# Miniprotein binders against q553d3r833to1016: the designs that were tried, part 7

Target 1, 184 residues: q553d3r833to1016
Amino acid sequence: NRFKSVNELYSTELSYLNSLLILRDFYFIPMEVEARVTKLFKSEEINKVFSNLKSILQISTEITHLLEERLSVSPVKIGDIFVKFAPIFKIYVEYVNNFDKVAPQLKAMTENPQSKKFFSEQRNKSRVATDINSLLIMPVQRCPRYELLLREILKHTQEDHVEFKNIKSAYESIKDINKYINDR
Short names: E, the ipSAE of ESMFold2; O, the ipSAE of OpenDDE; V2, 0.75 times the mean of E and O plus 0.25 times the DockQ between their complexes.

## First folded at step 4 (miniprotein)

Design u6
Amino acid sequence: GSKLLVIFMGDSPEQLDRLADEIIKRAQELGGTVVVTEDGNRLLIVVTGLTPEDARRIADELTKLAEKLGLEVYIIVEEK
ESMFold2 (binder alone), alone request of step 4: mean pLDDT 74; pTM 0.663

## First folded at step 5 (miniprotein)

Design v1 (at its last look DockQ between E and O 0.81; V2 from the best seeds 0.00; counts 0 for: pae E 2.1 > 1.5)
Fold by ESMFold2-Fast, scan of step 6:
Structure v1 (fold): chain B 184 residues (1-184), chain A 95 residues (1-95)
Amino acid sequence: as target 1 above (184 residues)
Amino acid sequence: GSRVKILVIVMGDSPEKLREFAERVIEEARKLAEKLGGKITVVVTEDGNRLLIVITVEGLTPEEAKEIAERLKELAEELAKKLGLEVYIIVEIEK
C-alpha cells in the first residue's frame, strides 16, 4: 500500500544516511587526520576519492529530517520534499561520474600494505561489516533507488489524491536525472 | 513556536566571493533572529567550490518565520547575482 511504500522510502533513507555518517566518521575524517599527521595519505587524493560526499551527506540529512517530520502528522505528504530537492540532485551527477574515474586510486589506496592496518582498524571501530569500497558506492546506488521508490509510491497514489501531482513531478525529475547520469 | 530552516547551497570559482556571500547572509540572519527574539543556529559546510549553509531559527510566530524566510531568500538571490555565484535555496517552515 501507499503507507508501506512511503515508510520504505524513509527507512532506506535513514539507513543510507547512517552509512554515509560511518563513511565520514570512520574513513573520511580519520584519513584527513592521517594525511596531516603521518602523511599516510595525500589530502588531494582523499578529496578525489570522496568527491562531493559532504554535499550529499548534508542533502540526505535534510531529506531524512523532513521525512521524519512529515511522517509524524496526518495526512502524510512527502512529494513536495522531492520537488524542492530535484534541482539539487544534479550534485549526484558529479559523484557518480567521479566514482569510476577514481577506482584505480581507491584500489591503490586500499591495497597499499602501509594503509591496510588503518582500514582494518577503522572497519572494526565502525562495528559494521561494510568496508570503504561498499560505502563509497552507496550514493551511486541510491540514485536509481530513489526512482524505484518514488515509482512505487506513485503506483499506490490515485490520480485524484492530493499528493498525485507532486509525486509524479518528483518521479519524473529523478527519472530524468538518472537518464542523464546513465548517458554519461 | 514556529521554526524556519533555510538550506543555502552556493557555488562559484572564487573562495573570496563565497566567503563574502556567507558572511553577509549569516549576518542578516542573526540580525533578523535578534530583532524577532528567535534562537538561531548556523552550520556552514565547505565542499570544493560549494558552501552549504543551514540556518535554523526557532521560537517564532508563523508570520515571523515567513518574514525571515522571504527576506533571507531575497537577499541570498540578490547577493549571488551581484557576486556571480550560483545559488539554490530550500525553505522549510514548521509549525
Scores: ipSAE 0.640, ipTM 0.852, lowest interface PAE 1.5, mean pLDDT 89
Fold by OpenDDE base, look of step 5:
Structure v1 (fold): chain B 184 residues (1-184), chain A 95 residues (1-95)
Amino acid sequence: as target 1 above (184 residues)
Amino acid sequence: GSRVKILVIVMGDSPEKLREFAERVIEEARKLAEKLGGKITVVVTEDGNRLLIVITVEGLTPEEAKEIAERLKELAEELAKKLGLEVYIIVEIEK
């Protein structure tokens, strides 16, 4: 039903946000420290790998917060949130494009004997089985997930429902973005 | 009281233009908040050729919140256009 679908959107967003935070706190920030202190990494290289993660993280933070607020009120309205954010989601295009370019470099970095220990230690500290490679791919996967989640919500939203226009608009916008990404 | 939260994402190749943009938007926000007696919080995050500006103003009436939001949105859009920057603005008003 609609409520279940909205909750799935929220729960997956929360999980997504948490993953991004782990990526920031256990990899990006420590790598930057290493770059400054030990020179194990180059700051320029780090910035290339993580790309616009800060922007994505901020967006996810705001979406999560807004969803949380909306879920505490009946009737639950979330369509307007994604309508507002839809134009900004094009930053995912930038992320995906960059990811494709730096993925091999990242793999090489994680497999480099000089830095392998670092990544192993950080993975252990994070207490998450997912490594940096798997974490960095999550933003690539999130826009497609938005499309599916919004489609599911729309499926359970009647045309005369107050949320219909916004959900449909948001769905179409994300769908267009995903299509662009896939066809690039 | 009501609260307005504005997320501004601005992008461009000129750090100077980005800085100018941020300074002017933030200055206006502070000015408006002071005028209306609101409590303002500004967080700026640099992300390459992108700035993320989060402006929160609390202690406002709904009308005041709307006023600030509209003014800042208008300013940001105009300034971005003038400076040749790409801008995205999200406004949230909590009553």
Scores: ipSAE 0.356, ipTM 0.735, lowest interface PAE 1.3, mean pLDDT 92
Fold by ESMFold2, look of step 5:
Structure v1 (fold): chain B 184 residues (1-184), chain A 95 residues (1-95)
Amino acid sequence: as target 1 above (184 residues)
Amino acid sequence: GSRVKILVIVMGDSPEKLREFAERVIEEARKLAEKLGGKITVVVTEDGNRLLIVITVEGLTPEEAKEIAERLKELAEELAKKLGLEVYIIVEIEK
């Protein structure tokens, strides 16, 4: 039903946010500390791996907060969130275009035994078995997944529902953003 | 009371102009919050050629929340235009 499809949008946003937080807290920040304190990494290497992760994390944080607030009231209204955020998703272009450089950069860094040990230790601390490469691809996949999730919500939203116009606009806006990202 | 949350994403090629934009917008937000007796929180994220500024003002009437949102949006748009910066602004007012 509609509420089930809206809940899936929210639950997958929570999963996505959690993955971004793991990237920040167990990799990005600790690597910046090592770059300053021990010189194990260079800032250039870190920036090449993470790109504009901080921007993407902040956007997901705000979307998550808005979804939590909207799910607490009836009728549930979430389409306007994605209409508002769609223009901002253009920042995903930078992340997506950089992604082909990430795996080679990580490989080059882990040729150093101290760096390899660092990544192993941080994975253990995170309590997540997934390697950093599998976490880093998630922003590449998120905007396409928004499109699919919004399409499913629209499918379960009757034309006379208060949310119909906004969900349809959200779906069309995200579809256009995905084309924009793909074309660049 | 009502809460205003304003997300400002500003970007451009000049770190100095980005900093000037952020300082001016935040200063005005603090002055408006003090004038209206609101509690303000500001979080700034620097990310390459972008700044992400989250401004939250709590403890407002609905009319005060609308006033702050309008004034800050107008200022941010005017400053971005004058400084040659691209800006995106999302405003959410909650009761």
Scores: ipSAE 0.544, ipTM 0.818, lowest interface PAE 2.1, mean pLDDT 90
ESMFold2 (binder alone), look of step 5: mean pLDDT 84; pTM 0.826

Design v2 (at its last look DockQ between E and O 0.78; V2 from the best seeds 0.00; counts 0 for: pae E 3.0 > 1.5)
Fold by OpenDDE base, look of step 5:
Structure v2 (fold): chain B 184 residues (1-184), chain A 95 residues (1-95)
Amino acid sequence: as target 1 above (184 residues)
Amino acid sequence: GSRVKLLVIVMGDSPEKLREFAERVIEEARELAEKLGAKVEVVVTVDGKRLLIVVRIEGLTPEEAKEIAERLKELAEELAKKLGLEVYIIVEIEK
């Protein structure tokens, strides 16, 4: 039902945000430190690999916060959030394009014997089985997930429902973005 | 009291233009808040050629919140246009 679908949107967003935070705290920041101190990494390479993650993280943070607020109020309204954020989701196009370009570099970096220990240690510290490669791919997967989640919510929203117009609009917007990404 | 949150993401190739944009938006936000005796918080983050600005203003009436939101949004849009920057703006007003 609609309630279940909205909760799935929220729960997956929390999980997504957590993954982004892990990326930042256990990989990006430590790698930047290594770049400054040990020269194990180059700052330029780090920035290329992580691309606009900071922007994506900020957006996810705001979405998560807004969803939390909306879920505590009845009736739950979340459609307007995604209508507002829809134009900003274009940043995912940039991320995906960059990801495709730097994927080989990322692989090489993680397989480099000189940095292998670093990544192993960070993975252990994060206490998450997911490695940096799997984490960095998550933003690539998130826009398609939004489309599916919004579609599911829309499926359980009647046309006369107060949320219908916004949910439909948001769905269509994200669908267009995903189509562009896939057809690029 | 009501509060307004403004998230602005602006992109451009000129660091100078990005700086100018940020300074103007921040200045306006602070001035508006000060005039109303409201609490203001501004957070600026640089992400490559992208600037993220979060403005929070608290202690407002609903009418004041709406006015400030509209003013800041308009300023950001106009300034971005003037400077040839790409801009994304999200406004949230809470009572």
Scores: ipSAE 0.227, ipTM 0.642, lowest interface PAE 1.8, mean pLDDT 91
Fold by ESMFold2, look of step 5:
Structure v2 (fold): chain B 184 residues (1-184), chain A 95 residues (1-95)
Amino acid sequence: as target 1 above (184 residues)
Amino acid sequence: GSRVKLLVIVMGDSPEKLREFAERVIEEARELAEKLGAKVEVVVTVDGKRLLIVVRIEGLTPEEAKEIAERLKELAEELAKKLGLEVYIIVEIEK
């Protein structure tokens, strides 16, 4: 069912955005505060962990708002969003290339008992069982997941549907971007 | 009424040129909105050598929305070229 596939794209984008907001509100911002107030963290450590998270968060915010707008109108048209955003997803290269450094950086930081306590306390405050490492990998996984979601939508979109050409173009554009990100 | 959303991602090595780009785009958006009695909202995100600018203009006719969208896109493209900056632009007109 096409409707179900399109709603899955939206619902997973909203879940992804919520995960990015948890990273910002319970980790990034509080770590910046501790860097200023207690000197528990250095700015370079924070930058290594989060990379260009702020850019990724803003992009997901805009995609979420566009999807909400489009889902309120019939027929539902979302393919052009991903055609337009595909070139912008090149910013994920920076995040993905940095990701090999994130787990070692967090491991090194948590050897300090005060930092380990900080991460445990923030996880408790977030009321989310998901560990920071599991949150931080989500941007690495998001663009590949867009490809799979668009493929599923295309599968359920008849060739004579008004959206067919745009969904096909979106799928191909995201596939090319994933290759670009992976090759870098 | 119609709404215009402009998402601009601009990047380069010069903080001064990035600031000039943002100031010029934002100024034009506000001037166009003021002239038409439209509401404008601007969000700027600074992230390393990257600047993300979201402009939303509300309370437009369909013709005004199309014209403003075209003018802001052209301005952003011309400024990026003049300043030697890389730019990505998304323009959305909402009914």
Scores: ipSAE 0.407, ipTM 0.773, lowest interface PAE 3.0, mean pLDDT 90
ESMFold2 (binder alone), look of step 5: mean pLDDT 83; pTM 0.799

Design v3 (at its last look DockQ between E and O 0.80; V2 from the best seeds 0.00; counts 0 for: pae E 3.1 > 1.5)
Fold by ESMFold2, look of step 5:
Structure v3 (fold): chain B 184 residues (1-184), chain A 95 residues (1-95)
Amino acid sequence: as target 1 above (184 residues)
Amino acid sequence: GSRVKILVIVMGDSPEKLREFAERIIEEARELAEKLGGKIEVVVTVDGKRLLIVIRVEGLTPEEAKEIAERLKELAEELAKKLGLEVYIIVEIEK
């Protein structure tokens, strides 16, 4: 039903945000500290791995907060959020275009035993079994996932529903952005 | 009272123009908040050729919240055009 499909959008956004926070708090920030303190990493290496992660994280933070607010009232209205954010998702182009270079960069960095030890220690501190490569692919998958989630919501939204127009507009806007991202 | 959250994403090739944009937007936000007795918080995230500016103002009447939102949105759009920057703005007013 519509309720379940909207809640899936929210629950997967929260899960996505948590993965981005793990990337920031247990990898990106600690690696920037080591780059300054021990010179274990160069800023160029860190930027190649994470790209524009900070922008993506902030966007997901704002989407999550808006979804939480909207889910607390009836009828639930979330389509306008994605209409507003769709143009902003253009920033995913940079992340997606960089992604094929991430695994080779991480492999090169971990040839250094001190770097390998660092990644192992940070993974233990995070208490997440998922390795950094599996976390880093999640932004590549998110915009396509939004399209599928919005399609499911639209399927369960009757034409006379107050939100039908906005959900349809959101779905079409995300489709266009996914084409934009793939074309770049 | 009412709260305003403004997310501004600005991007371009000139670090100096990005800095000028951020300084002008933040200055206007602080001046408007002070004038209206609002409490302001500004968070800036620097990310390559992008700045993400989150402006939160609390302790306003609903009318004051709308005023700040409209003024800052107008300034951001005008300034981005003047400086040749790309900008995206999301405004949320909470009661």
Scores: ipSAE 0.385, ipTM 0.738, lowest interface PAE 3.1, mean pLDDT 89
Fold by OpenDDE base, look of step 5:
Structure v3 (fold): chain B 184 residues (1-184), chain A 95 residues (1-95)
Amino acid sequence: as target 1 above (184 residues)
Amino acid sequence: GSRVKILVIVMGDSPEKLREFAERIIEEARELAEKLGGKIEVVVTVDGKRLLIVIRVEGLTPEEAKEIAERLKELAEELAKKLGLEVYIIVEIEK
């Protein structure tokens, strides 16, 4: 039903945001420290690998906050959120394009004997089984996930529902973005 | 009281233009907030050639919140156009 679908959108967003925070706190920031102190990494390389993660994280943070607020009110309205954010989701195009380019570099970094210990330690500290490679791929997967989630909500939203227009609009917008990403 | 939150994402190749944009939009926000007696918070994040500006103003009437939002949105768009920057704006008004 609609309630279940909206909650799935929220719960997956929370999980997604958490992953981004882990990526920032246990990898990006520590790597930057290493770059400054030990020279284990180069700041330029770090910035290339993480790309516009800060922007994505900020967007996810705002979406999560807004969803939380909306879920506490009946009837739950979330369609307008994604209508507003739809134009900004094009930043995912940038992320995906960069990800494809830096994937080999990332692999090289994680397989470097000098860096293996660092990544192992950070993984342990994060207490998450997911490594940096798996975390960095999550933004690549998120826009397609939005499309599926919004489609599911739309299926459970009647045309005369107050949310129908916004949900449909948001769905179509993200669908277009995903199509562009896939066809590029 | 009502509050307004404005998220502005601006992108460009010129750090000087980005700085000018940020300074102008923040200045206007502070002036408007002061004029209306609102409490303002501004957070700026730099991400490469991108600036993320979050402006929150509290202690407003619904009409005042709308006014600030409209003014800042308009200014952001005008500045972006003038400076040749790409801009995205999200406005949220609460209560």
Scores: ipSAE 0.238, ipTM 0.649, lowest interface PAE 1.7, mean pLDDT 91
ESMFold2 (binder alone), look of step 5: mean pLDDT 83; pTM 0.802

Design v4 (at its last look DockQ between E and O 0.05; V2 from the best seeds 0.00; counts 0 for: pae O 6.2 > 1.5, placed apart)
Fold by ESMFold2, look of step 5:
Structure v4 (fold): chain B 184 residues (1-184), chain A 95 residues (1-95)
Amino acid sequence: as target 1 above (184 residues)
Amino acid sequence: GSRVYLLVIVMGDSPEKLREFAERVIEEARKLAEKLGGKVTVVVTEDGNRLLIVVRIEGLTPEEAKEIAERLKELAEELAKKLGLEVYIIVEIEK
């Protein structure tokens, strides 16, 4: 039903945000500290791995906030949020275009046993079994997943529903952004 | 009470102009909120040639929230144009 599909959009956004926070708190920030204190990493290496992660994390934080506000009010209206965010998702182009460089960069860094140990220790501290490579791909997958989630919401939104126009516009806008990202 | 939510993403090649933009928008948000007894929370994320600025102003009447939201959106648009910066703005009035 529509309720389930809207809640899936929200619950998967929370899961995505949590993965981004793990990347920031257990990898990005600690790597910046090591770059300053022990010189284990160079700043340019860190930037090659993470790209514009900080922007993506903040965007997910704000989408989560707006969804929470809208889910507390009846009728639930979330389509306009994605219409407004669609042009902002162009920021994902930078991350997606950089992604081919991430695995080679991490491989090069972990040829140093100290770096390999660092990544293993941070993974243990995070209590997440998922390795850093599996976390780093999640932003690449998120905009395509928004399209699928909005399609499901549209499928379950009656044409006379107050939100039908906005959900349809959101779906179409995200489709266009995914094409834009793919073409770049 | 009502509150204003503002998300601004501003982009450009001049770090100085980006900082000027952020300081001016944040300063205006704080001044408007102070005049009306609102509480302001600001988060700034700096990321390469981008700043992401989140402003929340709480403790407003519905009419005060509408006025502040309109004023801040207009300021951000005008200032971005003046400084030659690209900007994306989302503003909401929340309960």
Scores: ipSAE 0.523, ipTM 0.811, lowest interface PAE 2.1, mean pLDDT 90
Fold by OpenDDE base, look of step 5:
Structure v4 (fold): chain B 184 residues (1-184), chain A 95 residues (1-95)
Amino acid sequence: as target 1 above (184 residues)
Amino acid sequence: GSRVYLLVIVMGDSPEKLREFAERVIEEARKLAEKLGGKVTVVVTEDGNRLLIVVRIEGLTPEEAKEIAERLKELAEELAKKLGLEVYIIVEIEK
């Protein structure tokens, strides 16, 4: 039903945000420190690997916050949020494009004997089984996930529902973005 | 007609500078759009230390879209630099 679908959107967003925070706190920031202090990494390489993740994180943070606010009020309305942010999701195009380019570099970095210990330690500190490679792929998967989630909500939203217009609009917008990404 | 999307994420510790940045970018976008007969939509999301600015301009020719895109990107970059703000900019043109 609609309630279940909206909650799935929220719960998955929260999980997604958490993953992004792990990326920032346990990998990006520590790697930047290493780059400055030990020269284990190069700042340029770090920036290439993480790309616009910082922006994605900010967007996810805002979406999560807004969803939380809306879920505490009945009736739950979230369509306008995604209408607002739909244009912003174009940043995922850049992320995906970059990810495809730097994936081999990332793999090489994580497999480098000099940095293996670092990544192992950070993984342990994060207490998450998912490694940096798996974490960095999550933004690639999120935009398609939005499409599916919004589609599911739309299926459970009647045309005369107050949310219908916004949900449909948001769905179509994100669908277009995903189509562009897939066809690039 | 063609569309231009300008997405700007700007960050800094000065709310005043952030506001100034946003106002200038939006103003320029509106001026350019009006000059060319385009329709402008602006979405701004504010945070304590950041702004997400989305400017959409519709009803342009491909050439006009390109011109506006270049001008706005340049303005945003220069202004961010001048104000000492961290900025992320993406420009998309839909033909």
Scores: ipSAE 0.016, ipTM 0.295, lowest interface PAE 6.2, mean pLDDT 88
ESMFold2 (binder alone), look of step 5: mean pLDDT 82; pTM 0.783

Design v5 (at its last look DockQ between E and O 0.79; V2 from the best seeds 0.00; counts 0 for: pae E 3.2 > 1.5)
Fold by OpenDDE base, look of step 5:
Structure v5 (fold): chain B 184 residues (1-184), chain A 95 residues (1-95)
Amino acid sequence: as target 1 above (184 residues)
Amino acid sequence: GSRVKLLVIVMGDSPEQLDRFADEIIKRAQELAKELGGKVTVVVTEDGNRLLIVVTIEGLTPEDARRIADELTKLAQKFADELGLEVYIIVEIEK
């Protein structure tokens, strides 16, 4: 049903946000520290690898907050949130494009004997099975997920429903963004 | 009281322009908060060629919250256009 689909959007967003936080706290920030202190990494390389993660993290934080707020009120309305954020999702295009470019560099970093221990230690500290590579791919996967999730919600939303127009608009907007990503 | 929160993401190739943009937004937010008796919090985060600006003003009437939101939104868009910057603005008002 519609509520189940909306809840799935929320729950997956929470999981996504958590992954981004882990990526920031256990990899990005520590890597920057290493860059400054031990010179194990170069700051420029770090910035290239993580790209606009901070922006994505901020967006996810706001979406999560808004979704949480809306889920506590009946009737649940979330369409307007994604209508508002849809234009901002264009930043995912930049992330995906960058990801493809830096993927080899990231692989080299994680396989480098000098830094391999670092990543292993950070993975252990994070207490998640997902490594930095798997975490960094998540933003690449998120926009397609939004499209699917919104499509599912729309499927369970009648045309005369108050949310229909917004959900449809948001769906179409994100669908367009995903087309740009796929056609690059 | 009501709270207004603006998330402004501004992008450009000139750090100086981005800084000017941020300064103007921050300044106006502070002025409005002072004028209307609200409490303002501004967080600016640098992300490459982007600035992430989060403006929160608390202790407002619903009407003032809307006013501030509208004014800052218009200001942000205006400055971005003048400086040739790309800007995204998200407004959240809590009553």
Scores: ipSAE 0.247, ipTM 0.676, lowest interface PAE 1.4, mean pLDDT 92
Fold by ESMFold2, look of step 5:
Structure v5 (fold): chain B 184 residues (1-184), chain A 95 residues (1-95)
Amino acid sequence: as target 1 above (184 residues)
Amino acid sequence: GSRVKLLVIVMGDSPEQLDRFADEIIKRAQELAKELGGKVTVVVTEDGNRLLIVVTIEGLTPEDARRIADELTKLAQKFADELGLEVYIIVEIEK
């Protein structure tokens, strides 16, 4: 039903945000500290791995907050959120285009035993079984998943529903963004 | 009371122009909040050639919330244009 499909959009956004926070708190920030303190990493290496993670994290933070607010009110209205954010999702182009370089960069860094130890220790501290490679691919997959989620919501939104026009517009906008990202 | 929240993403190759942009947005948000009896919070995050600026103003009437949202949006777009910066603005009025 419609409510279930909208809840799936929210629950997967929250899961996505939590994964981005793990990347920031257990990898990005600690690596920047080590770069300054022990010089274990160079800033160039860190930037190659994480790209524009901070921008993506901020976007997901705001979307999550807005979804939480909207799900507490009836009728649930979320289409306008994605219409508003669609232009800004162009930022994902930078992350997606950089992603082919991430795995080779991490492999090169972990040939250093001290770096390999660092990644192992941070993974343990995070208490998450998922390794950094599996976390880093999630932004690559998110915009395509928005399209699928919005399509499912549209299927369950009757034409006379107050949200029909906004959900349809959101779906079309995200579809165009995914084409834009894929063509770059 | 009503709350206005702006997410402003501004980008360009001049750190000095980005800082000038952020300073002006913060200054004007603080002025409007003081004039209208609102409480302002601003968080700025740097990410390469981007600044991520989150402005929250609380304790407003619905009319004042709309006024602040409109004025800050127009200022952000106008000043980004003047400085040759690209900007994206998301505004939400809550309550």
Scores: ipSAE 0.383, ipTM 0.764, lowest interface PAE 3.2, mean pLDDT 90
ESMFold2 (binder alone), look of step 5: mean pLDDT 83; pTM 0.800

## First folded at step 6 (miniprotein)

Design i1
Fold by ESMFold2-Fast, scan of step 6:
Structure i1 (fold): chain B 184 residues (1-184), chain A 99 residues (1-99)
Amino acid sequence: as target 1 above (184 residues)
Amino acid sequence: GSRVKILVIVMGDSPEKLREFAERVIEEARKLAEKLGGKITVVVTEDTYGNRVRLLIVITVEGLTPEEAKEIAERLKELAEELAKKLGLEVYIIVEIEK
C-alpha cells in the first residue's frame, strides 16, 4: 500500500508537470510572441495572468526528477524532498492570491473575438482537450492535492518507519500552507 | 561518476545586486567544474513578485568523484551565503548529491 501511495504522488506530479509544460509551450510563450509581433496581447497583461508560473514549473521539474531518482533505489525515501522544498512552497500562495484577482482579465482575453482563433489553434496544437483556463487553475488545485497525497502516505507509514518523521513534517507544512491560502 | 545539483533561490528588491550575485556564483561554479573535469549545466529562472525579484539558479555538475561533488557543494554554498549577506539578499539553498 505504501509503495502504491508513493507511486501515485510521483505519477500525479509527472502529469502535473506535463500540464504546466503545455501551458508554457502552447500558451505562455506563443502569447508573448503575439504581444511582440501582432499586438494581439499586452505583455504586462500576460505576465499578470501567468504570475510566477516559471518558478512553479522549475520547482515541479526538480521535484519530479528527485522522485524518479528515489523511486529507482531501495528503500524508497521521499520525505526529505518535501521537507527541503516546504519553505519554497510559499510561491503557491503568491499564485493562488493572484488567480482570483486576474480571473476577469483572463475571461476578457479568452472571449475576445480577435483572439478566439488563436486559442482554438493552440488547443488543437497541444493535442489535449484541456483549455487555458483549466491549465491555469492546476497550481491552485495541486496544493490541496499534495496534502491529500502526503496524508495517504503517512497513513501507510508506521511510526517506527525511517520516513515517519519526514513525511509527518512535510504533511504538516503543506497543511499549514493550505490553511493560510484558505484563510485569505 | 557522482553528480551534484545545487538549487539557489535568491530574492531582493535590487535587480543589479541579484545580477551580481548570480554572475559571481555561476562564475565560481564554472571554474570549479573546469578544474575538476566535470560537466556543468546552469539554468536560471527569474520571476517578479510586487517590487521584488526572485532568481532560481540550478547548477548541475556531472562526472565527479564523491569527494569532488562534496567540495563543489560546500564551496558554492559558502560563497552564496557570504554574497547574500554582503548584498542584503534573502537566500535559500538546496543541495543534492547523487553517487
Scores: ipSAE 0.576, ipTM 0.825, lowest interface PAE 1.9, mean pLDDT 89

